# VH-VL binders against Sensor protein DivL (divL): the designs that were tried, part 1

No score or structure here was measured in a lab: all are predicted.

Target 1, 212 residues: Sensor protein DivL (divL), of Caulobacter vibrioides (q9rqq9r547to758)
Amino acid sequence: NVSYELRTPLTTIIGYSELLERADGISERGRNHVAAVRAAATQLARSIDDVLDMAQIDAGEMALEIEDIRVSDLLLNAQERALKDAQLGGVTLAVECEEDVGLIRGDGKRLAQTLDHLVENALRQTPPGGRVTLSARRALGEVRLDVSDTGRGVPFHVQAHIFDRFVGRDRGGPGLGLALVKALVELHGGWVALESEPGNGSTFTCHLPETQ
Structure headers, positions and changes below count from the first letter of each chain, unless a header shows other numbers; antibody chains are not in Kabat numbers.
F, E and O stand for the ipSAE by ESMFold2-Fast, ESMFold2 and OpenDDE, each averaged over both directions (binder to target, target to binder). V2 = 0.75 x the mean of E and O + 0.25 x the DockQ between their complexes.
Where letters were taken out, [cut] stands.
The coordinates of atoms that the task and the answers printed are left out; those that the model quotes come from them. Centres of patches stay.

## First folded at step 6 (VH-VL; framework fv_ustekinumab)

Design s17 (from a3 with heavy chain R103P)
Fold by ESMFold2-Fast, scan of step 6:
Structure s17 (fold): chain C 212 residues (1-212), chain A 123 residues (1-123), chain B 107 residues (1-107)
Amino acid sequence: as target 1 above (212 residues)
Amino acid sequence: EVQLVQSGAEVKKPGESLKISCKGSGYSFTDYWLGWVRQMPGKGLDWIGIIYPGDSDTRYSPSFQGQVTMSVDKSITTAYLQWNSLKASDTAMYYCAREGYYPSSWYDAFDIWGQGTLVTVSS
Amino acid sequence: DIQMTQSPSSLSASVGDRVTITCRASQSISDYLAWYQQKPEKAPKSLIYAASSLQSGVPSRFSGSGSGTDFTLTISSLQPEDFATYYCQQSYSTPYTFGQGTKLEIK
């Protein structure tokens, strides 16, 4: 598999960067450079995974492993994975889940991946002192998963195209992340939405049918 | 190298039609909004509009709506600005520019500019 | 439409000077402000995006600040190649609007 072949050298680069960070005799400037190399290699590994996932979806080859998922666990686990990045960015990361949301049917790995991309986007767009909230509520025939931020918002002309693919541009942005969110939610029979006013934050909503 | 290359200078008479071009290279053409900006001789910059090449969604300045048409041909990564009937007041330098996307924000600045197309309309 | 007003319209300075140009929006535009440099007979070049972020390849002597309605472009130590016209531009909402420009001239 191409994924395995590409990830092996990246894992090696990350591993040796970690060892060099722990080595005696390198300067603080040298440690910072090694940390930057490691961060870049980690980001490249995630980018490769996103490209391969999108290629599988485009080919009609991604099959969902449907299971019963407790929505509160899905949100709390997503929060836990993002806490260190939120703390480093000076952003409050909160979970708000209605008590009666309960279970959904879906692919746990792919829904976790979806939330991870939305949280990463929210944290990137939110300045220090802001807040990102993961929430869920049950509506007629569906469960809604929201990721809300108090960040800079999305310009009106961008909102209609925010889920489009952005291959070949700077990967520091959502690139394929939001396109992959849309693709994965649609693969579950759902749809995605955005509510935003420039300067007043954004709310991304995943609408998931309860009867997959 | 990311670049926008515009068509050459044009000299036209009032009432004639004109279509100028802006060819993108070195990037994914359909992933970025493309803008057009007018600069009259000795004056400042005046925004005409933007077009999203992926689906030809357009946003025009009210002062240019109905006066010009923006379009794209994705197969040759080229954007166009077109007049059905030129006026002497259309005499200006016309720039195309790509609206960039950055890690910390959505589209909000023209990061790559074409060299400009001088349009002169005189009788 | 959002009106962008620059101050001053022109200024004269010497190499090594600290230069400040201001831009005011008629309503709050958050940080949706860019700064451009234009030399005679040339296309504008991007300097600053998101009010304070330096465009790649732009010298560190350039800096931007501000949010809401009041914005500033600063050149900390003016160089000969910096004599040009500077424009601010808002992208908060369409239509996008530019300031009238500030011409920076040799004393």
Scores: ipSAE 0.424, ipTM 0.744, lowest interface PAE 3.2, mean pLDDT 88

Design s18 (from a3 with heavy chain S105G)
Fold by ESMFold2-Fast, scan of step 6:
Structure s18 (fold): chain C 212 residues (1-212), chain A 123 residues (1-123), chain B 107 residues (1-107)
Amino acid sequence: as target 1 above (212 residues)
Amino acid sequence: EVQLVQSGAEVKKPGESLKISCKGSGYSFTDYWLGWVRQMPGKGLDWIGIIYPGDSDTRYSPSFQGQVTMSVDKSITTAYLQWNSLKASDTAMYYCAREGYYRSGWYDAFDIWGQGTLVTVSS
Amino acid sequence: DIQMTQSPSSLSASVGDRVTITCRASQSISDYLAWYQQKPEKAPKSLIYAASSLQSGVPSRFSGSGSGTDFTLTISSLQPEDFATYYCQQSYSTPYTFGQGTKLEIK
């Protein structure tokens, strides 16, 4: 099994890195080196998962586990997972959700994965002092999930290609994050959109049909 | 090893056609914009345009629109810059360059450059 | 179109000097600015992207700063191999535009 073959050595590297970080007698510089190794292995593991998820989607083998999800919980949980990274980057991470958005039918794991990729992208593009906002609103026949940032924006000629596979590949992982967002949202019967003016941040919107 | 290798120097007369090439290797050719830049003898850099090999979307400088054509052959990972009728004012060094990524997905700068193709147009 | 103006057009310096080159955009370009080094009869080499990020393999004596309309390239301790022409370039919108270049000459 390819998945098992790839994840096992990474789990071993991460595990030993964690043990070394807790070991007595390691210098501060040595501990920092070990933390860097663990961070790199963790990022590689996530990259491998993204590749495998995309392969499963391409094969038509990803089945959604549809359930009733409170939209505010989706946003608050995504905020909680990203809060430490936002604080380390000096970025304000906020949730703005209207009380009446309510429930949506969807795959909670895959929608959380979608938001995680969008938030991660927003945090990378936002310099210290900036803001990332997760919000949701309900329209007739759909729910819209927005991830908005005050970062650098997206150049006009790049906007049409931002969801293409392997964009950003040499800057951090396989470059599948935004491509996975598109694929996962489309599996739910929705679509993704970007609104950006260079220098004025970006808003990524996931349009999710009410009936899925 | 990521490389862009350009075709050799050309000597032409006004009115002749020309097609120069830029071959990419060591990366996913269809995932990066590819640009063309002109440098006239003793002058600075002048942007001609960019092409996205994945779908052949092109963006030209207004100064070069209609003067040259950018194209791609994905099967041999090669980009082309073509003139139907050369002028003496086309005499210059022509560079191709790959537009790299910035902060997880945005394009930002020409990170890999070809060695250049010198085009001389004189009678 | 966005105009890029470099200052100075030429600069004479000695090995070990701190050198500063400035680039000004005619309108705000956020941090969509790159710096390139070009040696005689060679292709340009990428030095800086996103106004302040160093390209892989470029020595740490090179640094970039600025945002909006005013940008600076600094070489903290000039080396013999640094004598070259330097160009800024915006990729905020098409057409992309380069500065006119700054020739860095040995004293």
Scores: ipSAE 0.070, ipTM 0.635, lowest interface PAE 7.0, mean pLDDT 86

Design s19 (from a3 with heavy chain S104G)
Fold by ESMFold2-Fast, scan of step 6:
Structure s19 (fold): chain C 212 residues (1-212), chain A 123 residues (1-123), chain B 107 residues (1-107)
Amino acid sequence: as target 1 above (212 residues)
Amino acid sequence: EVQLVQSGAEVKKPGESLKISCKGSGYSFTDYWLGWVRQMPGKGLDWIGIIYPGDSDTRYSPSFQGQVTMSVDKSITTAYLQWNSLKASDTAMYYCAREGYYRGSWYDAFDIWGQGTLVTVSS
Amino acid sequence: DIQMTQSPSSLSASVGDRVTITCRASQSISDYLAWYQQKPEKAPKSLIYAASSLQSGVPSRFSGSGSGTDFTLTISSLQPEDFATYYCQQSYSTPYTFGQGTKLEIK
């Protein structure tokens, strides 16, 4: 049920609104409360977009705008967007991309969206002092995009269900994010995989076919 | 209110079949693994297995594999534990429990427990 | 299978005491360790998950520590309602396994 994806941001907005209402005058604390409300509103907007994107995919209405994309640019841009959150969380965010990976045919917006969800998941799973690495490699007939983290890992019995919709949402899990990753990669004719050992991090791989 | 409600106590003879139930409410039943735990009278906790209600994927303890069957009925948010042929050694309290998720992680121990179903098998 | 061994099997303590229960895994389980409290004829109650994280609603006098193979549950100032049996449990791999339990009794 999509209401679970929207419930937490709404509760956060309500809570911070109440705290702000109790504050006297304009203060640094009041500004922090306003910032928290705006952050929650931004998260809600992203969640709404994810719900709408998934609905569009389910209806068979999402058409990809295929273009030539330099893989290194794709990874570096994803790193740039997440760098401040990584720094605030005390996590190292690195990119490891070989020059010979070159170009991939795909929808730049949707592949960026895919990487953003994978990086957000990795940062959520990784405690301070850990590392998240974005990497890409070319194999025969495909390009692989990896997001690796040194976080807690995924229990063996959960791994088969990690891309299911709304997994773990009630406990701060990814909700629709990983399901949307799977859907978007599959729209590109690819597939997604997870390699993880509990206590030893996780690697999410997007396998994207050569279409040129 | 998140809760698991189990069926009532059972008294059976060796060789009889039995199916006990565990009904979930207040949460998305198909999104959490559900486990079964046995406790023999005066003894500790013994893990039977877990089932994922979304697709009935199961993981059994080797000591229980082939002795019991876990299943679910998603339409009534209910899980079942079933024996084809009971033994006196099956006499125990049986608990169902939901596995939770740690904040941002995938496993959080059994956070919600049923009240238990006492099964007595005697001739 | 991963074996979980608790020590002691039982202990006697008085209200106000600091109590420590230990749990040892036969191999490294990282922080995939939970602690449960069980009172007579009641279902177990979750106390600690991820070795050291306090379950919502559990009093702050309970704490967990450890990683790898050695874990401890501490009750900083024992209350009358704390007399119960305590179990550790690993969820690192299936089959999940419980310790044999530690019975905490009134002195």
Scores: ipSAE 0.382, ipTM 0.727, lowest interface PAE 3.6, mean pLDDT 86

Design s22 (from a3 with heavy chain S105D)
Fold by ESMFold2-Fast, scan of step 6:
Structure s22 (fold): chain C 212 residues (1-212), chain A 123 residues (1-123), chain B 107 residues (1-107)
Amino acid sequence: as target 1 above (212 residues)
Amino acid sequence: EVQLVQSGAEVKKPGESLKISCKGSGYSFTDYWLGWVRQMPGKGLDWIGIIYPGDSDTRYSPSFQGQVTMSVDKSITTAYLQWNSLKASDTAMYYCAREGYYRSDWYDAFDIWGQGTLVTVSS
Amino acid sequence: DIQMTQSPSSLSASVGDRVTITCRASQSISDYLAWYQQKPEKAPKSLIYAASSLQSGVPSRFSGSGSGTDFTLTISSLQPEDFATYYCQQSYSTPYTFGQGTKLEIK
């Protein structure tokens, strides 16, 4: 557990980058460079958090803080966090939640983290003019959370490995994002699925059991 | 530097077994599918199949299913293409190639190619 | 299996010419198409992925276009080193299939 040692310099870089970007007297080119540094440092901080979370899960040390969560709030909050990125990418971000889905028992922080990774993936895969939809429905013994996109889709041979660790890492891809989604959903006693046809988008589904 | 280095040329007789290799370096070997492509003398490119080194998941062309076996040894970042019994019709250049990254972690084109292994089968 | 057909099968051209090679898929493959260049006695070289994305290190005189079933590779001003055989390849579904190749030779 060396979280402070790993996160402290990144927090410092992010903080000073934010201050410098707002400062008077830097050129437009310099402001763009500072924004790029801050973006890179933020991405690295998220990657470090993902690595530490995965290590904690692998060690059997991640304890879930189970609470009652309104599913509609979970989806709407995830939409709010991603709205600016969706707008910048020219992508419509919608929520379609059945009014009667109600409550689920789970770890609010970890389920929000799960949705954030799925939405980030969907936005990355969806060209301008496309759509990403967050939806939920209740079925026998479970609640299903869907993140659907109208993007490029996933090649059939890749679909069996999409939740593997470090997919795309060498090219600056998300690394652990989808693997962490699988691990967090499985910690809740659930499972994840993908339905995709190349060229016709993707739907990632988190199946969460109706826990006693 | 990302590289695929293949084993040297082979001259064999019909009925003999053969295993050729393709060694990857400069990248995470287990994160990329690796393909094999045959080119008969004076002919075009024929896709044999692809293998995912992380778990040895394979996809073969129906034309090559049962004729060859693809495998990997992750510890030495090496892929193999193997015949149990060679035929004269197996005479060809064999290429290995890495299926590359497309923007968002989806793979869809061979971006790095080995230099090729010439296999000649004659009596 | 998805069949890939190239036109023409061979083409004679002069340095400085604009060259166009076409590739047709027997069904829609979205943008899951790559172009490769192969010189005699050498391995193929990746030119274009995702129908229109130029591979790193490939000269800007090469460009790709198309979606669905019809695709085009264009060389805007042919250079001596461009005389080679060109192949298209679909990766929409397995088995992957290549076009039969277009041999570009000196006029």
Scores: ipSAE 0.455, ipTM 0.737, lowest interface PAE 2.7, mean pLDDT 87

Design s23 (from a3 with heavy chain S104P)
Fold by ESMFold2-Fast, scan of step 6:
Structure s23 (fold): chain C 212 residues (1-212), chain A 123 residues (1-123), chain B 107 residues (1-107)
Amino acid sequence: as target 1 above (212 residues)
Amino acid sequence: EVQLVQSGAEVKKPGESLKISCKGSGYSFTDYWLGWVRQMPGKGLDWIGIIYPGDSDTRYSPSFQGQVTMSVDKSITTAYLQWNSLKASDTAMYYCAREGYYRPSWYDAFDIWGQGTLVTVSS
Amino acid sequence: DIQMTQSPSSLSASVGDRVTITCRASQSISDYLAWYQQKPEKAPKSLIYAASSLQSGVPSRFSGSGSGTDFTLTISSLQPEDFATYYCQQSYSTPYTFGQGTKLEIK
């Protein structure tokens, strides 16, 4: 399996770099170098996973493992995974979920992946002192998952292309994060939307159907 | 090496057509907006518009809409700026420039510039 | 359209001086403001993006500040190679607009 062949050496590099950071006798300069190596390897691993996921989707080979998911759990778990990065960036990360939203049918891993990409994008766009909010609401025939930020917003000319592949790739990734969000939501029979006015933040919405 | 290389200087008469080019290399041509900027002799910078090479989506300055056409040929990573009928007032230096990304946002500055194409329109 | 006004239109300074150039937008543009340097007979060069972020390869004596409508470019200790024309530009909405330019001349 191609994904196994690529992940194995990266896991080894990341593992050994973590061990070196905890090793006795490493200088401060050496510890900083090891941290840089681990950061680069982790970024490469994420980039490879994104490329492989998109290739699998393009080939029609990604099969969703549909299950009943409590929407509030989905949002709270996404918040927990991003909380440290939000704190480091000086950004408030909040969850606002209506108690009556209940369950959704979907692939928990892929919906978590979708939210992680949206939250990462929101944190990247939001300066210190800002806010990122994860929210959900039930509407006729669908559940809407929102990720809202008080960041810089998206220029009008960019909005039509924000979900295109390789947008933002010069920031050290393959530029597939938002393209994967679109692809994964569409695999669930849904669609994605953006509402943004430059300078006044952004709201990314995943529309997920109730009917399957 | 990321670079934009523009076509050479042009000398034209009013009423003639013209198409100048801007060739990108060293980067993914279809992933960045490409802009055109005019600078009249001794004057400041004047924004013409931007084009997204991936689908040829265009945004023009109202002052240039209908006066000039932006286009791309993805197969040769080249952008074009075209006039159907030149006027003496089109005499200027024309720059192409790539709109880059910055952390923590998407687009916000022209980070790579072509060397410029001087267009002279005189009778 | 958003109008960008630079002040001053020209400035004379000596090597080693602190130089400040101001740019004002006719409406709020958040931090969608870039600064460019243009030397005679050359294409513009990107100096600053997002109002305050220094472009790769640009000397640290250059800095930008501001948000909303009022923006400033500062050169902390002027060098001979810094004599040029400086332009601000907004990318908050189309059409993008440039300031009229500030020509920095040897005193």
Scores: ipSAE 0.119, ipTM 0.666, lowest interface PAE 6.3, mean pLDDT 87

Design s25 (from a3 with heavy chain Y101F)
Fold by ESMFold2-Fast, scan of step 6:
Structure s25 (fold): chain C 212 residues (1-212), chain A 123 residues (1-123), chain B 107 residues (1-107)
Amino acid sequence: as target 1 above (212 residues)
Amino acid sequence: EVQLVQSGAEVKKPGESLKISCKGSGYSFTDYWLGWVRQMPGKGLDWIGIIYPGDSDTRYSPSFQGQVTMSVDKSITTAYLQWNSLKASDTAMYYCAREGFYRSSWYDAFDIWGQGTLVTVSS
Amino acid sequence: DIQMTQSPSSLSASVGDRVTITCRASQSISDYLAWYQQKPEKAPKSLIYAASSLQSGVPSRFSGSGSGTDFTLTISSLQPEDFATYYCQQSYSTPYTFGQGTKLEIK
């Protein structure tokens, strides 16, 4: 209920901001201000959603809606949602999916959320001219979802703590994003892994069991 | 305001034990690595090590491993550097510093520094 | 261990001068390099992170450049408050290592 009470005014602010951007008679400066307000409200809404999702997981109250999901659709949809941000950052965003991956059993909303956080992290860490690749492969008893970037990498001493809650949040870091990735993947009976060498990018892998 | 406040100057004799402190405020203490740096009189900066307050994971310089112990008390947002038996060669200024997060990298620079604790060991 | 060597060890300059300090790593450290300023009897202050990114609150006359093994710190127009010792530091791998320092003195 607290979730609904917090999301309602934010949805109203975002909605009216979008309407104002389309309105006739608003100045260019005014449209820029409205865009900034909408961006801030949207970011706040995402932060609130992450906090509430983590609280639900901690309480044992998040129930997964398990369904059959085509892995290629999962990756292509994630690419589509991030394409504008990738283009603004000058980063190539690619999907590479093995032909035999097929279907996975999981919660489509939560797996999409997981990929969105991983892609956002990868784009933040990748300078212009770099590349982010979403890929999937099937192994015995599992499906692996990879998000690879050619960015700066993760320092060796940080790697064991990268999925901790609120890491870097107050400086515009991933905050709860990577912690939520870990929590959502573990709810599916899986685990997350990182392979990175400083200066040579990172690969985040979600290991998802074939059956749940 | 983000701050690291260190304990006051110490004058000790060789063989004595010592624990100096570094108290963090104005930020989430468990989200940042905390480093210790030694500066001998008239010399440059020597890295001692870093500690992650969330789980007390430590990384020491080989030259300091076994000579000092880093620890934290999360309940009072305080880090410690401890000697079991001081030597005259431990005479130095000791700084604590927070390793910050940056958009293009995690934890790759000390962005906030304590004021330093001067430790003098003489007989 | 990665060794960091600064050049020069000391430098005399006048207000308004352009000053350049260099730092070399014994092996490639990508852009995992920071620059610090230390005034007498004070703690170091962060100036530059990730080789070229200016720390918040640091004047724009400071800039950093380089990657791999060779790095530079530049002060485009020296001010009286800039006379200090400057240190580079790598965070590519532990143990972290500092350069020996460059003392910037009034000419």
Scores: ipSAE 0.445, ipTM 0.756, lowest interface PAE 3.2, mean pLDDT 88

Design s26 (from a3 with heavy chain A109Y)
Fold by ESMFold2-Fast, scan of step 6:
Structure s26 (fold): chain C 212 residues (1-212), chain A 123 residues (1-123), chain B 107 residues (1-107)
Amino acid sequence: as target 1 above (212 residues)
Amino acid sequence: EVQLVQSGAEVKKPGESLKISCKGSGYSFTDYWLGWVRQMPGKGLDWIGIIYPGDSDTRYSPSFQGQVTMSVDKSITTAYLQWNSLKASDTAMYYCAREGYYRSSWYDYFDIWGQGTLVTVSS
Amino acid sequence: DIQMTQSPSSLSASVGDRVTITCRASQSISDYLAWYQQKPEKAPKSLIYAASSLQSGVPSRFSGSGSGTDFTLTISSLQPEDFATYYCQQSYSTPYTFGQGTKLEIK
């Protein structure tokens, strides 16, 4: 219920900001201020959703809605959602999916959410001219979803803690994004991994068990 | 505001034990690595190691491994550097510093420093 | 271990001068380099991180550049409060290592 009370004023701020952007007589500087307000409110709304999702998982109240999912559709849809951000950042966003991956049993909304967080993280770490690749492969007993970037990489000592909650939160980074990735993948019976060499990018892998 | 406050100067004899402290405030203590740096009189900076307060994971410089112990007490947002048996060569200024971050989740530099604790080992 | 070498070890300059300090790594460290300023009897202060990113609150006359093995700290117009010792530091791999320091003195 707290969700509705917090999202109502955010919806109002976003809506009014959108109206101001379309209004006659607004200066270029004023238009930029309105865009900044809308961006901040949108980011706050996402942060609230992440906090509520994590609270629901911690309480044992998140039930997965399991369905048959075509892995290639999952990756292509994630690419489509991130395309504008990738273009704005000057980053190439590619999908590579093996023909034999096929279907997986899982919660489509939660797996999409997982990929969105990984892609957002990858785009933030990748400078203009770099590349982010979404890929999938089938291995013995599992399907692996990879998000690979050519960005800055993760310092060796941070790698064991990268999925911890609230890392980077106070600097306006995603405080729960990677922690949610871990929690959602683990709810599917899987696990997450990182391969990174500082200066040479990162690959985040979601290991999802093969179901009949 | 974000601060690291270190314990006061110490004067010790060789063979004595010592534990100095570094108290963090104004930030989420368990979300940042905490480093220790030594500066011998008239010399440059030597990295001792870093500790992650969330789970006490440590990374030591090989030259300090086994000579000092880093630890934390999360309940009072305090980090410690400890010697079981001091040597005259341990005479130095000791700094604690918080490891900051770049692009959201990545840590790789010391953004906030404590004022330092002078340790003198003589006689 | 990665060796960090600064040049010069010391330099003399006048207020208003453009000052350049360099730092060389024994192997590629990408952009995992920070610069610190230390005034006499004070703790070090962060100036630059990720080779070229200015720490909040640091004057814009300070700038950093470089990647891989060769890095530069520049002060575009030296002020009286800038006379200090400057250190570079790599965080590409443990153990972290500092340069030997560059002492900036009044001419």
Scores: ipSAE 0.460, ipTM 0.770, lowest interface PAE 3.3, mean pLDDT 88

Design s27 (from a3 with heavy chain G100P)
Fold by ESMFold2-Fast, scan of step 6:
Order: structure tokens, then sequence, then C-alpha cells
Structure s27 (fold): chain C 212 residues (1-212), chain A 123 residues (1-123), chain B 107 residues (1-107)
């Protein structure tokens, strides 16, 4: 498919960029250029994946691979993937998961993708010295996944539109991250919410039903 | 490249209707809110409101609610400000300006402004 | 509504001077403050957003600072083209409100 044809050359560019970063004889300026190329290729690969995933969802062709997932593992793995970016941004990235949350039924890859988009958004909105917290709670009939930040918050008039497509295109992606979060959570039979007061951070919540 | 072009000056009598326009070009129209600002002769800037072209969501200043109507036509990337019945006190320069719908930091500010439409209402 | 008050209302200065204009909000607006420059018979031009971020194409002699209720616009070395009226504006809450303006005049 077209996805394979686009991902193959990007994987090649990323692979060779990584090899060049480890090579002898590269100047510091050259190493910085290679790192920039790798970062850009990685971002482009993620943007292509987001566009294709949204197209697949719109066509009704995305089938979830439902499995039992330990919620604490889901959050800890998301934290691990984002830890380096959090450290580079001077942001504390924490996980606060109650022991009794246990298992959920869901697509592990798609829920990880959902958390990755929310964490990436939170890190962009949080200045150095701030905090991003991943947490989960079990309620009757559902599990709630929260991504909370101490960043700038979302202006009241933007909040109603925050999950719309192409919001945040100026962040170097196609602007589908939060729209894809909404689509993937809804595909699990759930819903998404935002609680924010401008100047006092934001909490994005994914409500996931236990039954599906 | 990126610009907001407003309609020409208008001279009207009290009680007449008026619709002025603001045409965006060189950018994605639905990635930005469009705001309207009034400046009376020799006075400062007064915020009228903002409209989001993607769904026509509007936010008005209480001082202008019911006095003017903001609307958009996405097919021609144009926003409008309309009066059903003009008053002499509506005499002013009217500016349109765009505000990013979403930035990485969600900073609200008008980054590109139209050249202005002078509206004169006199008997 | 959030009231924005600028000080001074007018200021006389000479080319090369360091000029400071202040803006005060009637309640905390975090850093949701922008600064605009308006020359006679022209549309306003965006200078600063988020209290301290310089708009693209704006000379580095312009800088903004502040958070909460007190904000400052500084021009480090005044140039002839800088004589204009300057406005602050809050976007923390609707309705957005502008300061009354500060007219910067040749001494």
Amino acid sequence: as target 1 above (212 residues)
Amino acid sequence: EVQLVQSGAEVKKPGESLKISCKGSGYSFTDYWLGWVRQMPGKGLDWIGIIYPGDSDTRYSPSFQGQVTMSVDKSITTAYLQWNSLKASDTAMYYCAREPYYRSSWYDAFDIWGQGTLVTVSS
Amino acid sequence: DIQMTQSPSSLSASVGDRVTITCRASQSISDYLAWYQQKPEKAPKSLIYAASSLQSGVPSRFSGSGSGTDFTLTISSLQPEDFATYYCQQSYSTPYTFGQGTKLEIK
C-alpha cells in the first residue's frame, strides 16, 4: 500500500542518519546536521502515519486488536518513550497510577499511540520547571486515563475546538494529533474531555469503557 | 503573500444597512480566527469580536452584541461585518485581523491586519 | 471585563533614547498580552505576543516583559520610524480589551 511505499524510504533515511551519528570523522557541525535530518525524517514518518490512520478510521477500515492491558504498564511505557524529550525540555514527567486499576480491554498499540499524542502535546505546552503527570483511575463501568500538565492552559474560546482536525498544524505536524486521540478513543467506545483554566495547566482525560 | 484585503470606504446615512468584507489570501482560512476592531476618529482600538470560519462560532464584545453581525463565506475565504441600521456613532475605521486558531503555546494575538474600511455615517 | 491601563498616555523622546511603556491589567491575565504599533493613517502592526515573544520581522530593539498584572514594552534605542502610538491588549478572557494607547512623539 501507499503507507509501505512512504515508510520504506523514511526508515532508510532514519537508519542511515543513526549510523552517521555514530561514525568516526564527522565534525560537530556535521553531527548536528545529521541529527536534524533524523529528527525531521522521524517527524515526517509520524505525520504520514497519522494521516493514514485517520483515513483508515474515516473509511471504517481500522479494526482494533482487543487484548487485556495492564494500565500501569501502559502508563509506564508511555513515560519511558517520552522521558528523553521531557528531560531536554526541563519538564518533570511522572506516573501516578493506583494499584487497583488493574486491566483494561483495548488495543495496546492504539492506546499507546493515544497517550503518545497527549504526552507530546503536554510537553509542548509546559515550560521548563513544569510537570506532566500520567495517571489512571477506575470508576464504575470505565477507566479514566489522564494526562495533566502545569503549562499555560488553553484559552476558553479555543477549548471547544481543541479536538478539531488540523488544530496545531504550526507545531510541525499535520495537526491531527488531538483529533486522532478523539477518533481512537471513540473507536474503543469511549470519549475525551479537557479541563483547563488559562495560566493553570490542562488535564486531558480519556474515558474508556470496561465492557468493550 | 499572506494578506487580509478589506472592502472600500463607505458613506452612509443613519438608518441604512451596510455589509463590509475582509478577504483572506495566502493561508489556510480555517486555521485562524478572524477578529474585528473598531477605531473611532482620534480614539483607540475597540474589540468587536472574533469568528472561527470552520464552524462560524462567534464571540462578541457585550458592547457590540446585537449591534453588528459577523459572518463568513468559506468558499471565497471572506469574512463580513454587517449593520441592519447604521447610527452616526458607527462612524469609524473598521479593521479585520487574524488570530492563530492554535499555536504550540496557544498564544492569542492578531498577527496580520487588514488595511481598514472607513465607514462614515452622517445626515 | 478586564480593564487595561497604559502609562504614560503620551511620551516625548529623542532618537537613540531607551523608551519604556507600561500596561496594567485590572486582574491577572498570566502572559496573555500582546503589543501593537500604529502609525498615523495605517493599520496596527503586531509587535509582541505572549507578553515577551517578538513577532517575525520585528526589530530586536523591541522587547516585552511581565506577567500577571504588570507588563512593559521597551525600545532599547529609539529610531525615527518608531514614533507611533502603542497599544497593549489582553486575550486571557473575552471580551478582549485594549489599553488606551501611548503616543510616542518627537521631543
Scores: ipSAE 0.006, ipTM 0.562, lowest interface PAE 9.5, mean pLDDT 85

